VHH binders against DNA primase large subunit PriL (priL). Designs and how they scored, part 2

Target 1, 340 residues: DNA primase large subunit PriL (priL), of Thermoplasma acidophilum (q9hjd1)
Amino acid sequence: MILPDRKQILDRELIRRIADTTISGSGHSDGLSEYASIRKAAFAFVESAVLGDQAYSPIENAELAFIVWILAALDENIITARTIIKARDTVEKQLRLVEHYEDLEEFGSRLGIEISVFGEQIGKDHLYRIGVADFATYASRVTGSKYRLSNQIVREGYVYVDEDVMAKVLREAFVSFMFDTLDQIRKEDAIETIKSVLDDLEKIRESYRKAHNVRMIAGKGDASMFPPCMKEIIKNLESGVNVSHMGRLALASFLHKAGYSEDEIVPYFRNAPDFDENITRYQIKHISGEISGTEYTPPKCETMRSNHLCYMDDDPLCHREWMKHPLTYYEVKRRNRKIR

## First folded at step 4 (VHH)

Design a19 (from a1 with G102S; framework vhh_8k46_1)
Fold by ESMFold2-Fast, scan of step 4:
Structure a19 (fold): chain B 340 residues (1-340), chain A 119 residues (1-119)
Amino acid sequence: as target 1 above (340 residues)
Amino acid sequence: AVQLQASGGGFVQPGGSLRLSCAASGFTFSSYAMGWFRQAPGKEREFVSAISSSGGSTYYADSVKGRFTISRDNSKNTVYLQMNSLRAEDTATYYCARDWLSSGWFDYWGQGTQVTVSS
């Protein structure tokens, strides 16, 4: 069972050992084969996610740790989203297979969620207690009336839930844990840490391009150069968080003006819970002016702020007095990186 | 140290051909995607073409599709740009570059090689 462990994931020396391990001869019987097995399984997991393979393949903590570093080194939003969603589904299956209910309590504790078991006191089906704030944060990402706060037992600031609801809440908290941990690693030079496996990274990139019909256009730049507002919308779409209509329009129009084609834009929306490809393609055609005859005007920074879609935080470029448009941010980042 | 040395530029008449070469050293060439860019005086740097690490995938700007072909030889650590049916508007300094994460961001650039197409 996967048990969230940020210290293990951030252990650069462990990650380097996994990346650098070589097997002597044709055998796996030298005691170091464990690291090679972890590396192989991690790359296989990422590739299966890229290819849309839904088959359950259990992974362990060391494999999860190396997967995060693969995602950081690749720095491709769609690969990241697909892999984290597959990990979410894997975690949910593992949580439902635990032999002891206390294992869910341990899992939640590691994610910073206060959870307790209260079976006989509340009822046979309501084994768990979660703080209302944590429930509201994570359960809102799950579709269905069963997961609404109004349909739960609430007492003294706690929500009492069955194992199914608890597994859904924990899987969503795990998704947040994955993205937050990945963001921490992005401050490091991930490619330098796992440079010994560059060949395997390139295989993932080629599988991604073939499977998702995405083409790299160098003059256009990439998602790593997007402003934080667009990165947040992408992160929320990919993690199953409900994104407003305005947020979806902002992302689609931004990508269109940045030179992205319809086929390049559609994949950003595939991980949304309510995704419908025909509706998404129609909306993109409408935004581009192909159907309506009028191109949609991309939102300015002030419009993003008014709609609570601005995440400038500590980004120095967003705080410049002349920064008035998300597209301007992207053009500045693209030019600055290409000049160097 | 990473080095990219571009060569093969020169003077050619409209309709002519040139083959540019970029010799790479100081890194595992076969693990990186490579690209070609060009810049005419007073204009912005323009994307021309890119090739995946294995050579299995290639990308071209619309302005050069059908006329230019990118290729690579991993055994020689070299990426090439075959330019056919050259036009006056192809006149520029051509740069080869290494793609850091196959992201479209290029972290190392060659010094460039001048291509002049005129009668």
Scores: ipSAE 0.000, ipTM 0.111, lowest interface PAE 20.8, mean pLDDT 76

Design a20 (from a1 with R98K; framework vhh_8k46_1)
Fold by ESMFold2-Fast, scan of step 4:
Structure a20 (fold): chain B 340 residues (1-340), chain A 119 residues (1-119)
Amino acid sequence: as target 1 above (340 residues)
Amino acid sequence: AVQLQASGGGFVQPGGSLRLSCAASGFTFSSYAMGWFRQAPGKEREFVSAISSSGGSTYYADSVKGRFTISRDNSKNTVYLQMNSLRAEDTATYYCAKDWLGSGWFDYWGQGTQVTVSS
């Protein structure tokens, strides 16, 4: 099972050994080193996540550690978000399979969360106790009335929850742990540390781009699945309100990266007061790099906020710690629609 | 009010040269990228060339690359299009345009100047 261990994840020498492993000769019965197996499992996990495979993948701390360095070296927001979401779901599954409450207490302790069990009993319906502040922080990220603070038993600063609620809270705390740990690794250091497997990193990037293009062509989402920031820009364009140059650039580049063609993007701008089809087509070509030589990516959530274009309001998905990019919001909404 | 006055068009034989000028007023010229567009009879307007606010970056349509050169003089509030090796297909009314804050979104188009390439 995965057990949060920042020291192990940040052990650069261990990560280098995993990356550099060739034929073992180390006494393993199959002639393969343990490090080669960890590396293969880590790459398979990331590839599975970026392709949208939701099947349970049992990984351990060593695989998780190597995955973090893969993500740091790739430095790609969508790949990072998909992989961490898959790791979150893997953790939740593993937490629900624990036979001893001490394992749950140890997991929480490593995340800075104190967990207690009432009496000497354990079981799937056992009541756990967690501090109100920790509960409020993490439970707010889970959708559904069952996970609202107002629907829990609260006594003397503690929230009393069942195993389902506790597993959901701990999985969200684990997501925060993953992003905090990833932020401690410089991209250049990650690339240097795992330089022996850069070809495998490039294969992941290419696999994602091919699969993403096929999904976008076969059944991309509609405007109802766009993040609030893009919906607001569209609403203002539809109402004939002038939209800032940054807002227009953000929407056009978002639609372009989401797989919308020039002919599909043009209609979004038709109700703008200054609309001209030839100018709009030139601008889309400029954004795509046909004319400018530089492809413009849609701005990150942080950039949207600094330009007063972020309308996250009470949208739970926008408040997730791993939500760093408008394209990530769109991809998550598309995936979740297919699960229903 | 924003004003863009294009001039320098005329009649020229294939292989000849023309220099177009666009005099700008009513805005801070040095803060905006400028572009040239053209419209031939019975056709839609097409992009020709653009230049960044400082003049450090230039962009060209494939059909004119290597033959046309865009330049600007911020002290004179003027953008230029040097047109060499002119072809019959270059016959059009040429317009200069003001880019909105260097974004690639052209928000004002000036008066055109006619270029006719024929024998």
Scores: ipSAE 0.000, ipTM 0.245, lowest interface PAE 14.0, mean pLDDT 78

Design a22 (from a1 with S31D; framework vhh_8k46_1)
Fold by ESMFold2-Fast, scan of step 4:
Structure a22 (fold): chain B 340 residues (1-340), chain A 119 residues (1-119)
Amino acid sequence: as target 1 above (340 residues)
Amino acid sequence: AVQLQASGGGFVQPGGSLRLSCAASGFTFSDYAMGWFRQAPGKEREFVSAISSSGGSTYYADSVKGRFTISRDNSKNTVYLQMNSLRAEDTATYYCARDWLGSGWFDYWGQGTQVTVSS
């Protein structure tokens, strides 16, 4: 069971022991065999998150602590987001399985949130109360009318909620706790602390690369090498012609996969009639997987055609039997360029 | 009261050997895993070695593996650290510790014994 414990998570010497300890005897019945099992479970958890495994994966505090240092050492935004979102979902499952309200109060207190039960049982559900400021901060991050302030009972600065609403609020507070805790660890300190397992960190990066199952494009090239579908979307954005949501998503995800940073992608959308930089940056973060935990895969040629975004017309490369993806077009163009 | 008394430290030249002892009292020694940690002045405490409650399993930091040997005598309530092929970087105060509830978390630290490796 996960309990938020920043002191344990930031215990660098505990993390070093977990990373460095080698079992040289027989038997796994003592507490020191826990270091090897903690390490194995932590790496397995991060790998499962990277692979998009939706299955419930129970973890303990020591495993969560080691996971944070793995994330700090990797310093990869998408891996971090996916792992913390999986931990969030694990915490929510855990919170919904508590038999005693005191466990929820303990969890909240560790996050700096004062929660109290209204009674052991009211009807079929327990009613909990939370300060309105904390509720507003975290419940706003949950989709659905059930989690809106207007659908709760509010009295004297407190919001009275059922167990489901409280679990959602606490899981979002836990996400903030995780990112804040991670921000307190310097990458160089994390690498030094767990340097004995750097090979296992590289295996995580390899698993992430394989999970995307999209051929990586070496170097960025330039816009002249883009497929005609992407060039047309860019032209339409620049000329103020309406581009569908799917067309904008296709361009942003294509550029992201081609190696373009957020700051390099934003300029492509500046001349759109409805351009808003904050919304555009949010959408790019969502596409990259930083917010959603899952990287958006740019659409293949068939999907572009079905969405009326294909402009292959006179381009001979688009008409080849094996041309199935806009990224493939871009890669072929970059390989075929002449240097003279 | 729980008591852990470390002894056996001293001055030794590089390549030399020392044997540290930790005498335990105030608890059922045979029920607890025991460990050795060290701390050089101005540095954080680092793990050295540990041994299971029965003595059937031993654990070592990579920096000491092959040079140090941990052992215990449950009839004497004592854990030992045999240190061979000592190096200047082994210079530190060495502490023995009791494993908290078999969790791998050490909750009681005895007074240390100083080991100085210098020519």
Scores: ipSAE 0.000, ipTM 0.120, lowest interface PAE 23.5, mean pLDDT 78

Design a24 (from a1 with A50S; framework vhh_8k46_1)
Fold by ESMFold2-Fast, scan of step 4:
Structure a24 (fold): chain B 340 residues (1-340), chain A 119 residues (1-119)
Amino acid sequence: as target 1 above (340 residues)
Amino acid sequence: AVQLQASGGGFVQPGGSLRLSCAASGFTFSSYAMGWFRQAPGKEREFVSSISSSGGSTYYADSVKGRFTISRDNSKNTVYLQMNSLRAEDTATYYCARDWLGSGWFDYWGQGTQVTVSS
């Protein structure tokens, strides 16, 4: 079972040894053989993910650690997204196969989540409990009414859930752990640390380019001027993290009103787990008014806030009293770029 | 859990008719728009028809307009697709899907029902 350990993942000396290991005399050193095996499995996992293979591929902590450094060194959004989606699904499967609940509690503990298992059912098949704050943070990222707080059993600050809901919450927390850990590793630092495998990294890039004809998005540079709320939705879609219906609708209507064509909008949704090009094109035509006869109005900042899609943080432009709309943010940024 | 159960498919001769049904459970059906999609062997899934939450607005793909009729019964939590003047090219697995208030964003899909039009 994968058990998250940030200190192990960030251990540069361990990662360097894994990368630098050369096969010595056959059967002479277990440690050297183990490092070569870890490296091989990590590259196989990334390549498989890049090629769209969603089949269960069991990996352990050492393989996960090396995968993070491969992703940091490659620094390619689509490769990162596909690999993290595969790791997410791998972890979810491992969580569902756990025989000892102490392993599940340890997994949650390492992600900062308070979880417990009870010997008696609390309602039908609700043997697990999660702190309400942790549930709210991660369950909101999972699509479906089954995963909403209002549809759970809540008692004394805890949410009592079945195995499916528990696995989904822990899976999303693990995804956050992966991105947070990846963000701590600089590309240059990663390249220097695993420089002995640069040829293997290039093979991954070539496999991706050969297998995938990536459509170019006209006006791609304009994304730098998008408000933080839209940038967050795009980041989550690119990483294959589940984005709520309201978030997807907000982005598509924003892009349409910003002057993006159907062909320019479709690629933003390509990494979504439920992506289907014909359905996505239908949805964009509906939003544009081509099918519905009425153009969809993008949500205001107030609506974004009420749907927990507002990421204003320390952005001074978002905090202006007159800033009421994500499109206004984009318009101001565009005008400021033209003037300066 | 949200469930969408499609039924009514089968074998039919060209020019014949079939009525598909999609029984919904696990959510407030009257608050959601519904749609039908189809996927023919070796082809991509395509939009067929959609209906607003109240039933007051309907939309159809050009290829089925005038031949297919979408309807719903909110008291039975069911959406229907009446298919008339069927052609060989209508052969496909038909799926029903839930759409939030007609926004064009489908978040749940049924298991599908097979329709085969052949002499």
Scores: ipSAE 0.000, ipTM 0.372, lowest interface PAE 12.0, mean pLDDT 78

Design a25 (from a1 with A50T; framework vhh_8k46_1)
Fold by ESMFold2-Fast, scan of step 4:
Structure a25 (fold): chain B 340 residues (1-340), chain A 119 residues (1-119)
Amino acid sequence: as target 1 above (340 residues)
Amino acid sequence: AVQLQASGGGFVQPGGSLRLSCAASGFTFSSYAMGWFRQAPGKEREFVSTISSSGGSTYYADSVKGRFTISRDNSKNTVYLQMNSLRAEDTATYYCARDWLGSGWFDYWGQGTQVTVSS
């Protein structure tokens, strides 16, 4: 079972040893063959996540720690989101199989959440209690009426929940833990630390690129699937409201990365008071890299927020801890339509 | 609280065998690598063996390789050390420890169990 441990994950010299260790020979029960196994499992886990493979892949704390450094070195928002979601689902399965109460208490404690069996049952399905603040923070990220505060028993600042609700809350807290831990690692430091396995990192990038290209060729979504931030920019442009340079750049680069052609992007800007088709086409060509040689990267959610362009309202998908990029929102909405 | 309870020590003659056990509680045992260390009178603590969380990988000190076997039973939250062909120099207090990612950085230690090899 995965058990959160930030000090373990952030042990840079341990990660370096895992990356640098090589095995020569056929002895599997001796030497440092464990490090080679950890690397192989970690890379396989990330690759399976980016390819959308839902098959169970057994990982433990050591594999999870190495996965975090792989993600830090790659610094690709969609790869990160997919991998952490797969880890979340793995953790949830493991939490549902715990034999001892102490294991759940230890798991919660490592996430800064106090969990206890309350002794006296309020109902047969309410075996655990958690503080209202922690419940509100994490349960709000889970879809379904069963996970709403209004459907729980609340007493003296605690929410009383069954094993299902507790597993969902803990898995969401684990997601927050993963992103917070990842944010403490600089990309340059991660690349230096695992430089001996950079070839394996490039294989993941290529696997993701090919999978992403297939998805792009298979078709693009429509405007109903755009994140609220992009919908707000479009609404303001359509109504003739002045949109900042950053807002226009964000929309144009988002549409370009979403697979929209120059001719498909231009109409979004036609109602702007300062609209000039030739200038707009030039700007789109510059953003796409056609005349600049370098493609513009659409801004991350944090950049959108700092520029007052984030309009997440009550959209639950925008409030997910793993939602770090407008393109990730679009990808999730597009994938969900396909599954329907 | 994390607890590691070592047992199985005792008196044995040279060439004999002993099996040590370390019962773990207060944490998810299957998520941690485990190790054995020993300390002889007037000596510093020395590494003996380690085993991965799954039991798929092991490592041994040269002084015990071929004679000692580390194993674990995750269903019983127990790590074992099978000691064969014991020598007088194996006399020591044996400690089990929880290994933080197999790096040799051990964060919790057991109380120890005494092994005496003497004629």
Scores: ipSAE 0.000, ipTM 0.133, lowest interface PAE 21.9, mean pLDDT 78

Design a26 (from a1 with A50V S57R; framework vhh_8k46_1)
Fold by ESMFold2-Fast, scan of step 4:
Structure a26 (fold): chain B 340 residues (1-340), chain A 119 residues (1-119)
Amino acid sequence: as target 1 above (340 residues)
Amino acid sequence: AVQLQASGGGFVQPGGSLRLSCAASGFTFSSYAMGWFRQAPGKEREFVSVISSSGGRTYYADSVKGRFTISRDNSKNTVYLQMNSLRAEDTATYYCARDWLGSGWFDYWGQGTQVTVSS
């Protein structure tokens, strides 16, 4: 397997030809049927990644190029991350199946990494050599003591590694290469370049929406199932009424634990009289543990009562002897709901 | 290093035949599509033919379709171009090139072999 160079990946004319070609189509000046198969395989790969399918499916070099343009046109962070991670794992498997070490050396050179095969075979496979700076950059992204610099043979600025370590380093370098290449493509340019296949692009969006809705039902539920204390806070924020710091903390931490992302939580605070998106995002990151390293636990019913945020009113579920937590209310409501 | 060595060119009369060869080394030949291009003096390089990695698919420029045949021998790491019914307008330097499985991205080129068709 040899990685296409960045100039080939960014070739709009080639990408357009891949997008425009169909196996049985007429009127296309470029009739290479391999273009149609590349297009089909690339869309199938992105869709499988979006659906969470981890089954191994080999990627050809031109398919990687077209995948980048699909991702640029979609411009969806979750779709991009899932696709690149699946490609990373697929490339690692393909690198382990190469028959000629020259293919591995060329793959590395396309990523800006000098790799050489040196001396006698050590242990399982050939002894590979890589610069210490490149090793440090990429190996640090792999978990496990086996991939630490202290566990390798180091001489005169080079690290000597086995095939397993080399494959892990190359896969991480590949990930950086893909993100860096994607960053060079504007969404509007990608849409224009692959405009002939917008229907296939919409199928990926639909697959993502369906998968997202299933996760929402399984993980999040909806606001109608929230306890009355959280509903009161939401209603007050929507009406532009001032909500205490503890009330905002309670809602943000509740939504976070209920499976809501930062982007899904922010809208709940938009109508607050003192709303500032940057401050709100910082607070959500702090609560989730993303910045602080410590995740905030949503307050228990007793804490809500102590802070005058409990609005049980006539809700029978809130008055049960065993009802001790707003999240417990939410969980009970979700489980009692019939799913079609 | 990737090496592509084209040979078999020469002088022929109109209506004659030539067989070009391209010997490849330094990569897994059976994993790549291979193509032929030509360039006449003062003209742009033009596509002639391409053959898939397995040899199962071939494509030709309209100007050579029915007269030229591309083939390969993966056991010999060689791609061939059989040229029949040669015309004066076929006069050019012929280049072989490595392609990304028919993607049209040719990244390595041979030095070329000269074909001259005249009386």
Scores: ipSAE 0.000, ipTM 0.187, lowest interface PAE 17.8, mean pLDDT 77

Design a27 (from a1 with F106Y; framework vhh_8k46_1)
Fold by ESMFold2-Fast, scan of step 4:
Structure a27 (fold): chain B 340 residues (1-340), chain A 119 residues (1-119)
Amino acid sequence: as target 1 above (340 residues)
Amino acid sequence: AVQLQASGGGFVQPGGSLRLSCAASGFTFSSYAMGWFRQAPGKEREFVSAISSSGGSTYYADSVKGRFTISRDNSKNTVYLQMNSLRAEDTATYYCARDWLGSGWYDYWGQGTQVTVSS
């Protein structure tokens, strides 16, 4: 099973050996063949995550360590998040299969979470005690009434939970551990360390591009007529590039004014990792004026430029002296399509 | 490591005020939008307020509009929630959260701070 080990994951020389090792001729150790297997499994795991494959892919600490360096070298937000989410689900499944409560205590300890067994139920079920602060931090990320603080037994600063709740809490703590560990590796260092397998990295990037493009094309309709600024925001959302609050507001309000319904707008944001449909719908309702009582107007070209969201490049229509608004661009393109 | 430390909760009577703080560390705070959420016993977690990375745009749930004010100090890596005219229905654990991809997707959550409004 996976057991969090930041020192092992950050062991650059071990990662370099895994990357550089080929199955050798007579005289090489069994460990060299094992490194090649670890590398193959790590790339397969990342590719399956990118493709949305939900099938269980068993990995252990060595594969997880190499996966982190693949993610650091790729430096793609959506690939990173999808891979870490798949690793989260793998960890949860492994935690649910342990028969010894000491394994959950060890897992938590490695994440800096103090848990202990408190009593037991008849059979294999155990109650775990976890500090209320740790519980609140991680359980708040899990949907469902069973995982709410108000539905747990709370005594003297501790929350008493069953194995199901504990597995959910620990999987979320593991996600934080993964992102924190990844943040300690510079992209340039990762690329140098695994330079022998850069061709495999490009295969993952290509697989993601193909799968992502198919999903986006299916949902876009009139997007070909959108101004370059809106197309760039959509492209960045698709690619996992951080889109500023102003950029998100600009896109959502633009789509709303262009006649898109809430259900039609939501898909533009759906490819983000840990997408929360309820929060996104609430924000769209706020922008549309359904909840706030006042409709948001999309920003003018001048505002887009001042916020570094204008990508007029060589588009002739954007360079017209009278082009002052992204909605005007869209209107002109729609008129031109009608007459041509 | 990314950390969000929420504080400022407590017990207050209806009509009172509280100021919540969320101290952030381990990331470039000025590059991320921030939000406040709350969860009352037996209820769904609900959105309270959000603020853009620069602080130039703010958003509020209808239930708190006109009573709560969100603000941030990027030099101190802190986001605040000023809560005025508190009501019994505002009783909840309040969480601050980082909006990672800038589309309402919150990836890191604070530990929460309890607010109890009762007579």
Scores: ipSAE 0.000, ipTM 0.157, lowest interface PAE 19.7, mean pLDDT 78

Design a28 (from a1 with F106L; framework vhh_8k46_1)
Fold by ESMFold2-Fast, scan of step 4:
Order: structure tokens, then C-alpha cells, then sequence
Structure a28 (fold): chain B 340 residues (1-340), chain A 119 residues (1-119)
């Protein structure tokens, strides 16, 4: 079973050994065949996610750790989102198949969530207890009335849930853990660490390009030129994380003003937990002015910041005095690419 | 609660043999690599041997290669260390540990079992 541990996932020297190990080329004495198997499984997992394969793919902790570094080196937001969603689903299935409730308690503790088994076992089900703040944070990301706080038993700051609800909450906490862990790895460091397998990375990039072209034939395409605020919204939508109404509006209006058609915009919202194509198309028509008679103006950087949707991080372009709009970022990146 | 119970230690003369056992409970044993470590008085704890989750890969410290054999029985949730040709230098408290990822990152340790090799 996958067991989250950020320190081990971030063990750069372990990842380097996994990347560098070959039976004939390495004099390394520890687990030559095991490291090769981990590497192969990790690349296969990422490729299957990129191709949209929803079939259950069991992975272990070592495969998960190497997957994170593959994602960091690729630095492609859609590849990252699809891979983490597939890992989320794998984790959920594994959590439902645990033989010992202590495994679930340990899984939660690694994510900073206190879980206790409360009371009786009914068949194979255990009644679990989780803090209300953690429940509210993660359960809100799951679609369905069964997962709402109002439909749970709440006593003295704790929510009492069945195995199904607990597995859903833990899978969403795992998604946050994955994105947070990935954000701690610099692309340049990841590329250097797994440089021995850059050819395998390029094969994934090619698979992604083929799959992406089928879905977005008419699109402007290169999301790498989008500002970090829009990239974050896209990552959250693809990963099934709940995105605020303002965040969805910001992305849709940004894409519309960037020249994307309705059919090109809809796919960005397809993985949202509450996705409804008819509602999404109606909202896009409203934003474009087709229904309202006036186009919606995409939010400025100041508005993005006030709505907690601004992710400037270390991006130098976002820190420029004159950078006042996400569309300005996109136009500058697009212009610089044409000049070069 | 995760528990690892080491047993099988004792007194043995140089050249003798002992088999150590580590009984695991409170987790899915077949999903984790396991390791053996030892600590002599006044010394740091040192690696002895490790085994992958499936039992397909085994690892040994240079000091014990050819003399010790690690094995596991996933149906019994137990890892074993067969120690042959024991030397005075093998005298230590032996600990079993659960290895996250099979990478040497150890998250749970068992109670030690004492091995004394003396004439």
C-alpha cells in the first residue's frame, strides 16, 4: 500500500539511484532489479495517465516517489493533473482494501490528519472519527450529498464517518499532499537528478502531445505560456479539486480573450467534480457576450489577489512593476516566443 | 498499533548458528520491505540485512555476506535472519525494522533480541 512520506519522496539521492541503475552499466549492489522495476512501473503509470487509461494500476511507495520526480522534470500541468488523479484513484482503491485499520490511521497521520477507529465493526466496515476542520476541507471536494457535513454525525469537533466517506476524504488529502510535495521540487533539480532517463521523459511528452492534439485540435495549445494563476486553476480543475466560482470565471474569460472557442474551453472543465457540459457551455456563452450582449472582462492581478487566486511564487514576470493583468503575462510570453 | 517482536537470540559459541524471527502485526506485512540492524554496547546501530516486500531481492552488509540469510513468510507475517558461522564480533542486540519504500528509510523498530557469541 501507498503510504505518504514527504521526506522519503524528496530523497534526491534515492531517486538518482533509481534513475541511474542498469544491470550491465551499474556496479551498484543494492536492488539492481528492484530499482529497474520501480523505474519501469513509474514511467508506465505516467504514460497510462497521459493516455487517459482509467484502469486500476497498482503502484508502491517507491514508484510513487519516482513518479513525483518525473512530473517535476516534465513540468506539464495537464500531465501532472492526470497522473495525480490516477494516483488518487489508486490510493482510494488501496484504502478500501486495507486489512488493518492501523494502516488507515498511519496513512492519515502522514497527511497531518488525526483518524481514530470509533466503536464497532459492521461486517468489513469500521466507523471512523476525523476532525471537523479536516473533514470540511477535503469532503467539500467530493461530489454528492452523502459527503456533506450536514449529513454526518458531528460531536465535539469530530465527524463520525463510514469507510466510504473516510476513503474519499483521505484520497482528497492525498491529492493536496502530492501537489504540495511536487511544488517543493525545482524543475532544474529534477532534470539533473533523473538526467539518465531524459529519453524516457521525451517519450511521455510525445504521448501527451498525440493525446492532447486529439482533444484540442483547434486550441492555441501551449499552456506553458499561461500565467501561474491560470496554471494553478487548471491544475485544480484537472485534479478534481473544488475551484471557486470566481476562479472558474477567471479561467473561462481568460481563455475566451486569449482567442479560445467554446469547444476549446469546455475541455478545461471536464475533470471538475461538478462538471455539467450544458451548464459549462451556458456560462461560456454568457462570458463571451453571446447571451448577455457584453463580454465579461477577465479579472486583473489585483482582483485575483483579493480573491486568493494569485500564485506569483518565484516567477520574475509576475513581480514586474507593470504586470497588472494575467492577459498581459500571456501576451508577453507569446511575444517573446515569436521573437526567439 | 504497529508492532514488531524480535526473538531467537541467545548465547552461542563461535562457529555456531542462531535463527532470529520478527513477528509483525498491525499493518499489511506483504506491502513492506523489512530489515535487520544490530547495535553493540557503545557502538552505533548498523545495517545487517534487508528483504524486499515480495522476498525477491535481498541485501547484506559486507561483514555478514555468505554467513547470514534473510527470508520472509508473508503468510505468517514474519521475517527471519539465519545466522551461521557466528563470530565474537556479531555480539549485539539485533533489531528488526519496517522499511518504507525499501530504501533504508525505517519508520518502525521492534524490541531487540540479544545475541552473544563467546567461548
Amino acid sequence: as target 1 above (340 residues)
Amino acid sequence: AVQLQASGGGFVQPGGSLRLSCAASGFTFSSYAMGWFRQAPGKEREFVSAISSSGGSTYYADSVKGRFTISRDNSKNTVYLQMNSLRAEDTATYYCARDWLGSGWLDYWGQGTQVTVSS
Scores: ipSAE 0.000, ipTM 0.204, lowest interface PAE 19.0, mean pLDDT 77

